# Ledger of designs, part 6: VH-VL binders against Mitochondrial intermembrane space cysteine motif-containing protein MIX23 (MIX23)

Target 1, 196 residues: Mitochondrial intermembrane space cysteine motif-containing protein MIX23 (MIX23), of Saccharomyces cerevisiae (p38162)
Amino acid sequence: MVDNRRTFTAPQSLLETNLTFPNDEPSLTTITVTRERCVDPSLIDSFLRFLRHGSDDIIRQKLNNYRKGSINGKNKCKEFLKQELYPNWQIRNNIISFCEKEAAEMKNETDQQCGNNKKTTAEPLIDARIDPYAARERAEKQEAQYKDWTKVTEWVANNRKIEQILTSTTEGILRQNCEQNNDYLKEFTQFCKDNS
Short names: E, the ipSAE of ESMFold2; O, the ipSAE of OpenDDE; V2, 0.75 times the mean of E and O plus 0.25 times the DockQ between their complexes.

## First folded at step 1 (VH-VL)

Design n16 (framework fv_namilumab; at its last look DockQ between E and O 0.02; V2 from the best seeds 0.00; counts 0 for: pae E 10.9 > 2, placed apart)
Fold by ESMFold2, look of step 2:
Structure n16 (fold): chain C 196 residues (1-196), chain A 122 residues (1-122), chain B 107 residues (1-107)
Amino acid sequence: as target 1 above (196 residues)
Amino acid sequence: QVQLVQSGAEVKKPGASVKVSCKAFGYTFTSYYLHWVRQAPGQGLEWVGWINPYSGGTNYAQKFQGRVTMTRDTSISTAYMELSRLRSDDTAVYYCARESYYDILTGYFDYWGQGTMVTVSS
Amino acid sequence: DIQMTQSPSSVSASVGDRVTIACRASQSISSYLNWYQQRPGKAPQLLIYAASSLQSGVPSRFSGSGSGTDFTLTINSLQPEDFATYYCQQSYDYPWTFGGGTKLEIK
């Protein structure tokens, strides 16, 4: 049972939107993330772009709409944060974390197949001396698993950098348009603890 | 090549103030929180507080409220911790440490300064 | 504040030994626990984050486990460079707090 999967659904505000997207972007509202999709992440990337476009990329527009539509002018940002922005951030981070956990499992599986300190060089040595085709095939399989692990690990690192840039930029915009003294990233952390 | 370089050791009398600096190299200074952690001789680690270098916002451990001030100068990528009304039990090595995050929810200190010894004696 | 309790306070061991260090939180901290190594006269260095994730460049003989309130750091096949003090630290709530440390000494 190596086949883990998780399903994620875009926040309701994005499900109700008619925002324009690049004409070749998929319009997925739900994605099931699997190990295979972490290794070949085109669908996950499209879903993350959809989430980012409908939140951080248009945050100034979103903030203006909340301010104009709010009866309570003093509390113009709080509703947006808890109902739209923080849930969106949470979904994106959970998707990335799923793939990171799958990468860790890939490494654990490869380590088990290559043996530990107990599976000594004697076993691989004997195998290579007796059946060179099996030894070659084993090396090729290890290399392929390492390549997949590397791909997912690099994808995770890249996307965590993207999220850091986006959320840091968004925090700056929130300080300019909402409460200047609030630590929005720490507030988001608390949101996730409360809603997880 | 991330590096945090702190100011040199200081000797102070009780009641004085000390200001320790921490200069950052090799990364975008305003993108990571900086924390201050101290360690009395032969003792464990004690969190003093953090500064958000982007906003200048701070959070201090209750023990240090009213005595500590953390500031930064973003033009030279430098953070400062000032501790006032020093007493002998403030004698410690003071470290700055960069908060990195594995995801937005999980933080840790991935780089530390070399430490600044502050000795308070009469 | 969340108190972090480490045990033992010190341990004597030999090269090649397996050592386990425990850390207990005063409330659930999920998996928001980090482990640091501090060699004498040096600043601490990160070993493990998120309870079980190895920092880049850390040898695989180090491992972490646990969630909720109970966590362990395990060092398999001790090496001479592993004699140091080890700290757990929770990153669940501010103030972030450290365990009291475990000094690993040569026998």
Scores: ipSAE 0.006, ipTM 0.533, lowest interface PAE 10.9, mean pLDDT 82
Fold by ESMFold2-Fast, scan of step 1:
Structure n16 (fold): chain C 196 residues (1-196), chain A 122 residues (1-122), chain B 107 residues (1-107)
Amino acid sequence: as target 1 above (196 residues)
Amino acid sequence: QVQLVQSGAEVKKPGASVKVSCKAFGYTFTSYYLHWVRQAPGQGLEWVGWINPYSGGTNYAQKFQGRVTMTRDTSISTAYMELSRLRSDDTAVYYCARESYYDILTGYFDYWGQGTMVTVSS
Amino acid sequence: DIQMTQSPSSVSASVGDRVTIACRASQSISSYLNWYQQRPGKAPQLLIYAASSLQSGVPSRFSGSGSGTDFTLTINSLQPEDFATYYCQQSYDYPWTFGGGTKLEIK
């Protein structure tokens, strides 16, 4: 019966960086994500933008800084991945996953409230044939109750697409400047399993 | 509409090689990993490996390492699986399947090709 | 490799029955478990992912449960089109592995 919430904090390396934002947005270094914030994601969007700006958007700068600290640049690439990039990707994916799981819970709750699980054992088409206007009014009312779920689901889908584009671009840069034959996304997923 | 369309049935002799194709429609080809899964007649499913269409990177099951090669051509959204030094026990339907994710970690095959029957007999 | 064991290998049932299929992993796989349905002569089709999440377009009579090593797929009120072979599959570690399959047959 308690409200679900989770607090996310930017990686330590990012907190120590003096980032400049093109639109003069305040730096949001910690966010508490709730169902309500998944529905109205302005703060989540700001936080994700902060994470993305401090990692993928400046990846060439980050790699150059790491290269200067070692006679073996590939060892420093590995350090950058484990200490900065993968933790950053993990936080971004965890935020999106939180809202994805909240959307699933919202659908389950709305289904129970509207009796949709019970309807699957009845013949809904028979009801529509008996009284089309009452059936349409019921459908419109139920659709309105799924408004928030639809909104969160679309936000999740859009942010998954953004992550795919960013990850693909970053992988290209990593392959050019680090290990050419490594699959960084698969390495990242293994990183998450090992560090959960 | 997402669809994976595979090449037609092949009959090969032991020792030969076979190359199966899988053409993707209805989505961005480079955004999803493609896996190959085979099924011998009357048997269960066996994972062969995956290819990352964006990078061309691959990962193969150990038992196929050295005999299988996975490639892709992004200009025609097509992935290929070539299996060499064929044995009679390689006779199977070979499927390509697209990997999607629930939470980046939880992968699953949301779309499958129709399958390609490869028969290896003398 | 992670071994996936399904039980039973075959089930005889009638339309309207509730059927439960079990899947056991040789080591803990958390919730990295998927269920597929394969009709004769067809490619497998996704039913359940992440142990309990129903794939879009799949009838609500299908449900999955479990975590760790023990998982179940349940079909409530079996329909004629459900007579098929069912496979569980772990996505915890490579190589990805499938159960041996459970053939659902008409009683």
Scores: ipSAE 0.306, ipTM 0.723, lowest interface PAE 3.9, mean pLDDT 86
Fold by OpenDDE, look of step 2:
Structure n16 (fold): chain C 196 residues (1-196), chain A 122 residues (1-122), chain B 107 residues (1-107)
Amino acid sequence: as target 1 above (196 residues)
Amino acid sequence: QVQLVQSGAEVKKPGASVKVSCKAFGYTFTSYYLHWVRQAPGQGLEWVGWINPYSGGTNYAQKFQGRVTMTRDTSISTAYMELSRLRSDDTAVYYCARESYYDILTGYFDYWGQGTMVTVSS
Amino acid sequence: DIQMTQSPSSVSASVGDRVTIACRASQSISSYLNWYQQRPGKAPQLLIYAASSLQSGVPSRFSGSGSGTDFTLTINSLQPEDFATYYCQQSYDYPWTFGGGTKLEIK
């Protein structure tokens, strides 16, 4: 198994808000995503919820805070987007993308195991006629792998859907409070390109 | 089945502190925000704040800032709300409630604790 | 803070009646509105979330409608167990706020 992992840290902007975090839990603002954690996404889900709640659910209030005290509220809005919102979105997308990549790799690995009838590189193809138990075990293992792949794939699909809804909702809020005709999703895409 | 079980009734003097517990059953404790809502006798519902059981992050209503502390023990799936410098108007039933998310919208309380009566009297 | 106003504060009705409860927000809250039922001596229970989505296990006689600032909870064909206090709650912005409640009493 390829030891692929990536660490994500919550944006500091979340820490600068009225939100308080226990000092004894510094590691909880950071998550290391692995294939295993994609398969069992309980921790990732919690982290995503934290990110989503910390920004999207209170975006209106935060936006207002950025606008307060500024003669040019629109400029402050841009600052909010670049400093807080887009980075938050990017982190979430990157986490989901990580698991998406893992899912793809999982599928490839499993397919290779099933397709490589080549005797030479993989565990000797257990002829079911010779050892039916071993053959069954192999089949069960493969089935389990496909099951995990399916689980991760579904998780990714669901979270992509959630992100789409959240970002669309947020865009609506931004259009109402900042630039009405701005394509914020396009801006975000550009942001990701610039900060990749 | 999802269940939130709170600690028993408390009677406190003014100036004292009270700590109410909320133990979660039947779901992954760290996957859902927990909120605290209180209700004075014969009155409506008042939001106190939320805690993220995973991160320990909290958000309190301004009214309670400096007096309320929300914590959690993930090992026993229990959340705590401590309210200090108690006064008579803190007399209320305190509820913990799980926040759930729908794929479209956020923020509804799908499960509630049974409530904890806190009485502050001289 | 977003102010939530419920009307009426109390209503008397009979079993089998149709009852409508209104909730108004001081500003637009989109569909970030939930309805709860509270029976005497009990914790609130979720009825409707996202303005119109019926919580699983809640009877279909309950329905929610509205968006923006004006919302409605409707109970079709009241049952004896429906006599309780009902609260609307906004989750649009912090602090989350509740309506003052509507007490549904038996006529």
Scores: ipSAE 0.016, ipTM 0.580, lowest interface PAE 7.4, mean pLDDT 86
ESMFold2 (binder alone), look of step 2: mean pLDDT 92; pTM 0.937

Design n17 (framework fv_namilumab)
Fold by ESMFold2-Fast, scan of step 1:
Structure n17 (fold): chain C 196 residues (1-196), chain A 118 residues (1-118), chain B 107 residues (1-107)
Amino acid sequence: as target 1 above (196 residues)
Amino acid sequence: QVQLVQSGAEVKKPGASVKVSCKAFGYTFTSYYLHWVRQAPGQGLEWVGWINPYSGGTNYAQKFQGRVTMTRDTSISTAYMELSRLRSDDTAVYYCARDFYGDYFDYWGQGTMVTVSS
Amino acid sequence: DIQMTQSPSSVSASVGDRVTIACRASQSISSYLNWYQQRPGKAPQLLIYAASSLQSGVPSRFSGSGSGTDFTLTINSLQPEDFATYYCQQSYDYPWTFGGGTKLEIK
């Protein structure tokens, strides 16, 4: 009866920044992610846009604003990566992973109910040779039961593609403005291990 | 011309707090980070943290989190390090040092001896 | 945290000798390695930054080399004023960490 939920808060760097969106979209600083919100992801989408806007715009601004009234030393890239960018990437990945895990659980629950396992757990197997109307009704019910799983899985796949594109673009900027030969994805993976 | 001048020696009892000052001369105070580094008698150098005098932003070593506070007063080009709930093993010379663009310490204060004893 | 290991912990030498001090980082720090000299009762003084760059005003007998994890400080033709403790320090990542120090003593 207890629904899985997890609350995510935007990194402090974004909370302190006066970020404005096109069309005066309000900033969402905290979100509680639930299975229901994975299925209807409008709030999650707003939160991810807020984080991604910071990633796309903030990295270029911070790396290009070396001497504009702030002491951004030679290690500005290292500080930016650890204090702003990697935490941002980690939060986005954790949100997508939460919905991915929920989708997997939804599929397991639906498979169990529909008897796609070797033995049925909830109701008897219907034999279409004896009752074709009951078999058709069951098939329609099964199709309906997988709709939420399909929706969440497609949302996860789409957001993984968005993350890949953004990460690749950001890596190019980091190589241009920081260490040219560094593997930022490998470094990020290590950051996640160190901050788990 | 560049000089960092620290406050004088302090003797404190366990549980007390100490506030050490570091006054900058000969450069634009807000243009360089200032770090604090300590050295216990007969031991090596230990990084405590830094302050950005422009923004007031700080970063502290995990060991000192909750006990150290770094501040600055730009009107008098002075940085402060306050260490609370002092223990005998906090006995050390505390140095302020100027950070050259996140790379190295080019100038050091003369040090402030803080002795914590009953 | 990045651990910095210096060897030896002490070295005895005579004026005119060539001395080498080693510093090892627990992970790659590129060239973000600095060397400081500390005389008894004095604040540390920067000798070398970025592994091999000599600080202005420091005698040319001091030199640094290395990158990644292994670094060396060399003093050619030791002078009386060089008897001090030497520390390496990484500025690659916070917290900034120092080696344990190498005490250079008169033989």
Scores: ipSAE 0.000, ipTM 0.432, lowest interface PAE 14.0, mean pLDDT 81

Design n18 (framework fv_namilumab)
Fold by ESMFold2-Fast, scan of step 1:
Structure n18 (fold): chain C 196 residues (1-196), chain A 124 residues (1-124), chain B 107 residues (1-107)
Amino acid sequence: as target 1 above (196 residues)
Amino acid sequence: QVQLVQSGAEVKKPGASVKVSCKAFGYTFTSYYLHWVRQAPGQGLEWVGWINPYSGGTNYAQKFQGRVTMTRDTSISTAYMELSRLRSDDTAVYYCARDYEWELLSYYYGMDVWGQGTMVTVSS
Amino acid sequence: DIQMTQSPSSVSASVGDRVTIACRASQSISSYLNWYQQRPGKAPQLLIYAASSLQSGVPSRFSGSGSGTDFTLTINSLQPEDFATYYCQQSYDYPWTFGGGTKLEIK
């Protein structure tokens, strides 16, 4: 099912870090994601930046901190992944997914509206050879009806690309500092199945 | 256009090793995981393991752990599966298949493109 | 490991028939279930993913349903090219496991 509103809170571990942004920009620690916010994603962008900055952007620092805190001197990579990194990745992915599902619903709604307009007797057929300006105006009106859907789908595609770059980079660092031959992306997928 | 092409049939004696190749065409090789699945003559399908061509990371079924090795060469878009200490019950067609995820956040995976298969016969 | 059981092992049908194949998991796998068709001498082909989603290019006469432990594949109005072996496969957890297969034979 698709939800029309969903609230996300940054992981407790991130809140405890006392994270600060360059240029004194305030941190957004909780956000309610709605269709309107998917269309105008300024607040979502701020929240995703906060999550990314407090995890992938400082991954080397995070890995050093877990090691320093160990009484046993044993590798705590698995604890870091399960308690901090994977929850952070899951929240980011869930936000992007919410907007993707909203976009799909927007398209279905717009398709129905366009279908109804074509079936109305008030909308006569326009022959582009006879009236090219009226035909163009109709085409532009139809295109405008899909504007929000297009905007959200482009935002989703862009943010998935950003996530791919970030997680791939982080995976390389995890191989240098944790298990070299482990597939962290598949492990993350299992984490999401277990925690959905 | 999108295609996986495997190496030719092999006949091996018990105790030998076999290395099967799987070359990708028509898509970005490192963007999709590859699975290896085998099928003994007249039998069903059995999952062997997967490799992430980007990272080289692997996951093997416990039954094959210690005698299967999966590798790849990104410069020629080719994945390999090597199975050692062959037994007669390893006689099977070995397939490589691309792991496709339709909706990343739903984690639904399926093998949408398959190689033609490589017959490996182990006989005395 | 998650065990997948298919029933029946074989079914005989005529062109135009509706055929239903069942698949049961030894534990709940939600909707992480795929269906494949394998024609004699060929590699398997994906038909259905996520229990009920039709793979692009696959005819609409194929449909999947179910969740949890019980799943079905339905072929409406069977065609000559549909005589093949069908496999279910869970993608919920590793190792991935397949059902034993159902061979669809002409009467």
Scores: ipSAE 0.000, ipTM 0.492, lowest interface PAE 13.3, mean pLDDT 82

Design n2 (framework fv_namilumab)
Fold by ESMFold2-Fast, scan of step 1:
Structure n2 (fold): chain C 196 residues (1-196), chain A 118 residues (1-118), chain B 107 residues (1-107)
Amino acid sequence: as target 1 above (196 residues)
Amino acid sequence: QVQLVQSGAEVKKPGASVKVSCKAFGYTFTGYYLHWVRQAPGQGLEWVGWINPNSGGTNYAQKFQGRVTMTRDTSISTAYMELSRLRSDDTAVYYCARDYWGEYFDYWGQGTMVTVSS
Amino acid sequence: DIQMTQSPSSVSASVGDRVTIACRASQSISSYLNWYQQRPGKAPQLLIYAASSLQSGVPSRFSGSGSGTDFTLTINSLQPEDFATYYCQQSYSTPLTFGGGTKLEIK
């Protein structure tokens, strides 16, 4: 079965916060991600916007309660990272990774179907020299499958770039308001291993 | 230079069979598919089926499956359509047409009138 | 089967008129639509293929447009030799199907 799904819930810190969105957009606190939703990512996009708005987009506001350079401020920054920011980044990365894995499986399935049809229940590849109409119908269906794979792959690439930009910007802000010489990306990677 | 020439008019009784020929000139016979299309008097065009002259493979409209047989003779560049168990509603002009690789019919035969009457 | 619907079934027009014929497919056929002209007592002749491509030797007053399910054949400045019956045809899948035809008559 290629029917795979996974449910994601926003961090508790975000659920306890009243957020105001532009355009009165409803906040989506839980989403079930499926292959179908990776292909039509409108709901995933809304959920990612909610996560990004509740963390990176307001990072400066969240850090206003923490003093730069003090022991108290350092402890509060570490608490914020582990309780709010890193969980948020992890969920976003896991959603993107889910769709990336689905895209890889879609390509593998399509490649098996067009390159080597070994199943007795599956239609064999039709020779265009024998029947151009049946071959065209088959090719059109195959192309539609590759179009979905391409769409998901492009969506994944675009969101990876968005995450890179957001993470880089947020790291700069953390360096200004918390530890200047800390490697936040390395710390996040360790957080993911500890919570895997 | 390309031309498709069909056999002459036929008059048949109900229950009989008819075999129409279509001879190709001016191109490589095995390089293009041939379709058969019919047109009842005062009516529109109806697709019957096609044959691949190279392989002899055929594909027929479901309505004619079991009653139509398409064949070809590559030595004389001629395709045939045989329709059996004729009914009065099979009365039509039958055309052969050359198929440009599943895209369109670029050359048509002049048509063969088949009349089925008691 | 893919059903092809033509409208109108007949048109009365004068030389010099602009005539438009519509063809609708019951499902998407991309651009696999052809237009044929049939003069009285003659075999059909290809006018347009792939929805909008003009066949060699066909006058430029003929044009085709559309994709998916809705297609149009347009004849600009109708000439005496254009009075004929016009058929659309989908070549997307078998069985190949034709529209019911549009008879273009002298007004």
Scores: ipSAE 0.016, ipTM 0.486, lowest interface PAE 7.5, mean pLDDT 84

Design n3 (framework fv_namilumab)
Fold by ESMFold2-Fast, scan of step 1:
Structure n3 (fold): chain C 196 residues (1-196), chain A 120 residues (1-120), chain B 107 residues (1-107)
Amino acid sequence: as target 1 above (196 residues)
Amino acid sequence: QVQLVQSGAEVKKPGASVKVSCKAFGYTFTGYYLHWVRQAPGQGLEWVGWINPNSGGTNYAQKFQGRVTMTRDTSISTAYMELSRLRSDDTAVYYCARDQYDFWSGFDYWGQGTMVTVSS
Amino acid sequence: DIQMTQSPSSVSASVGDRVTIACRASQSISSYLNWYQQRPGKAPQLLIYAASSLQSGVPSRFSGSGSGTDFTLTINSLQPEDFATYYCQQSYSTPLTFGGGTKLEIK
């Protein structure tokens, strides 16, 4: 259903850095995510690239900016994490989760329509040994009905993998430049619970 | 300067197809969704569908599903709308329009419109 | 599909008048409503987006209000160039739908 939608805005820190898209276009700083955009994720991909570029991709520069200043009684890395990195990670994960939930709903809707959740199916079984063309046609029809769900599910899986790679790389840099023994992923999980 | 320039007027017989073009100037063509909107003489506005010029992805109003095809050519920053099996009630001015940022922001630039007349 | 109803279908007014046009959605669309102005023989022009945000370059005499199902476009101190047809549009879900239009005529 396209009725379910959420608007996401880049963190204030990224808006203030005045990052620009390639080809001199203004950065996509706000996006409304819908089921249709999960299926055709070009705008979501652009927004995620903007978020990733403005944080994880330049993590060393970001840390150096915080480290240069002197703040009595405060950890500059901690301020960076709370003000920039974790908000950025939360938005990216919330977008991916939105599409994941939409994919689950798509599968349920398609299952209902195809009768997979009912045992009163009216469509007869096609025997490939008798009619190979009808069996192939039926398989193609079923695949087509689940096309959007498959597309979104693969997109979600791929972006989860990208997030894991980025998070692992960023954690390595944080351990070298901040607290070596801190579990940043666990701290991020707590950040999300506190800001739910 | 942002501008959308559409192809010229067309006169078609019932059952024929028409293909309208919309060429974009002054902005990154692949950065914005393009919508098609039509208006029959003396009538209101009717949304036909959208195309994402970056991916080629499309979404059409159910009323036009099966008769409309939207495409684009990124090398010349041009979008196309083809409407087949034309009927007399398809007679309208067809506009292309740019979605400002997303569906939330409205259509900030419009083409000049293309008059399509379907007559026997 | 979300049905958009505009009222009135036409309104007669004089230069300097305050004019209000109403738009009603058949279901809640939050603030996903846009207003357009169309002059005879011209393409529509965006006036207001997100129910109440004035488009860049549009005169401040135009304002929008409302949320949910009931929306209003107001023109404060009507000018000669404002005699045109006005359309509301929901951008909450596809298919995007327009109101039937309100023609603003000289009294």
Scores: ipSAE 0.005, ipTM 0.451, lowest interface PAE 15.4, mean pLDDT 80

Design n4 (framework fv_namilumab)
Fold by ESMFold2-Fast, scan of step 1:
Structure n4 (fold): chain C 196 residues (1-196), chain A 119 residues (1-119), chain B 107 residues (1-107)
Amino acid sequence: as target 1 above (196 residues)
Amino acid sequence: QVQLVQSGAEVKKPGASVKVSCKAFGYTFTGYYLHWVRQAPGQGLEWVGWINPNSGGTNYAQKFQGRVTMTRDTSISTAYMELSRLRSDDTAVYYCARGDYLWESFDYWGQGTMVTVSS
Amino acid sequence: DIQMTQSPSSVSASVGDRVTIACRASQSISSYLNWYQQRPGKAPQLLIYAASSLQSGVPSRFSGSGSGTDFTLTINSLQPEDFATYYCQQSYSTPLTFGGGTKLEIK
């Protein structure tokens, strides 16, 4: 890809809400995600916190304050899922997936650089038992070349775990307040297919 | 593949009861509401009610309250609609249909069961 | 109960025509409107859900629009297999209710 960037905007429902953050962090309503920002994810982290705070963290409040809840509980839940929660989850997942794809490309690029060294017959053999210092220096150079890939991969893994915990917790609350035996994650997957 | 298979045609006299079955294939039976919709010959579609196969909970249109009963058997992924005190104007094709939780759009329909009420 | 009024009750058209069918709800139903096609002797088939979302496998010549109380189904270049009866349906509140249907017939 020549231009590896994508712009994400918070759902309209969050933009219209007067949210306050626990530590008075400035709210970030739109972000352009790039490889550079995946490597230094401070802005992405701020944006994800904004999305999480405006949905999963206050889900009980959202369900109680829903505009169309007067008809029946199912209508209240349907509107919340459709208009607020699933759009929010989709944006978060798309951001994490973007950085995951960037990490894969970074690894491929670094592997190609390191692969060229292996194919070159001009490079002398280094035996760690004979020359441990030269072998260590080579290992340190290899590790440095993969530093950014490792950092992004770790960030992706950590945020996937955070999403799993949040969606699992939210699903429990939905089962208590909406439909007990509905598979919300399966429904979310279908929502993403319908709204991609 | 998702499929809903209904029982065969029924001919009943006024005052009798009819029980139509709808067997589900190709998906998790308890994950979706099942609706019953009828259509009199040459007429439009009329919603009868729904059943939540997981809980057994039901909701019926007011017109059918006291005459319709919806049940299910999760062990064989089958839903049932029983309509009692049949009248000639109950003559219709009865469909079962799967609705999703979010939209209650009927993405899959049974083939229909013709119920004829006559002398 | 939410009343669904569908118009026209019938329309005559030719292959290649653009056809529009209207559906009106007696109160706001947001986007909880579905469109179905029923061919003679067959069960209805879902075309559009959530007012404007095309069901998988349905040809792109079908489209839906509207929100609240006023909705439309549009068929672009009409094909021979499109001559059928079309129904709108609200799923916002029980009882779920259907429009009276629009029969699309050959001119």
Scores: ipSAE 0.007, ipTM 0.471, lowest interface PAE 12.0, mean pLDDT 82

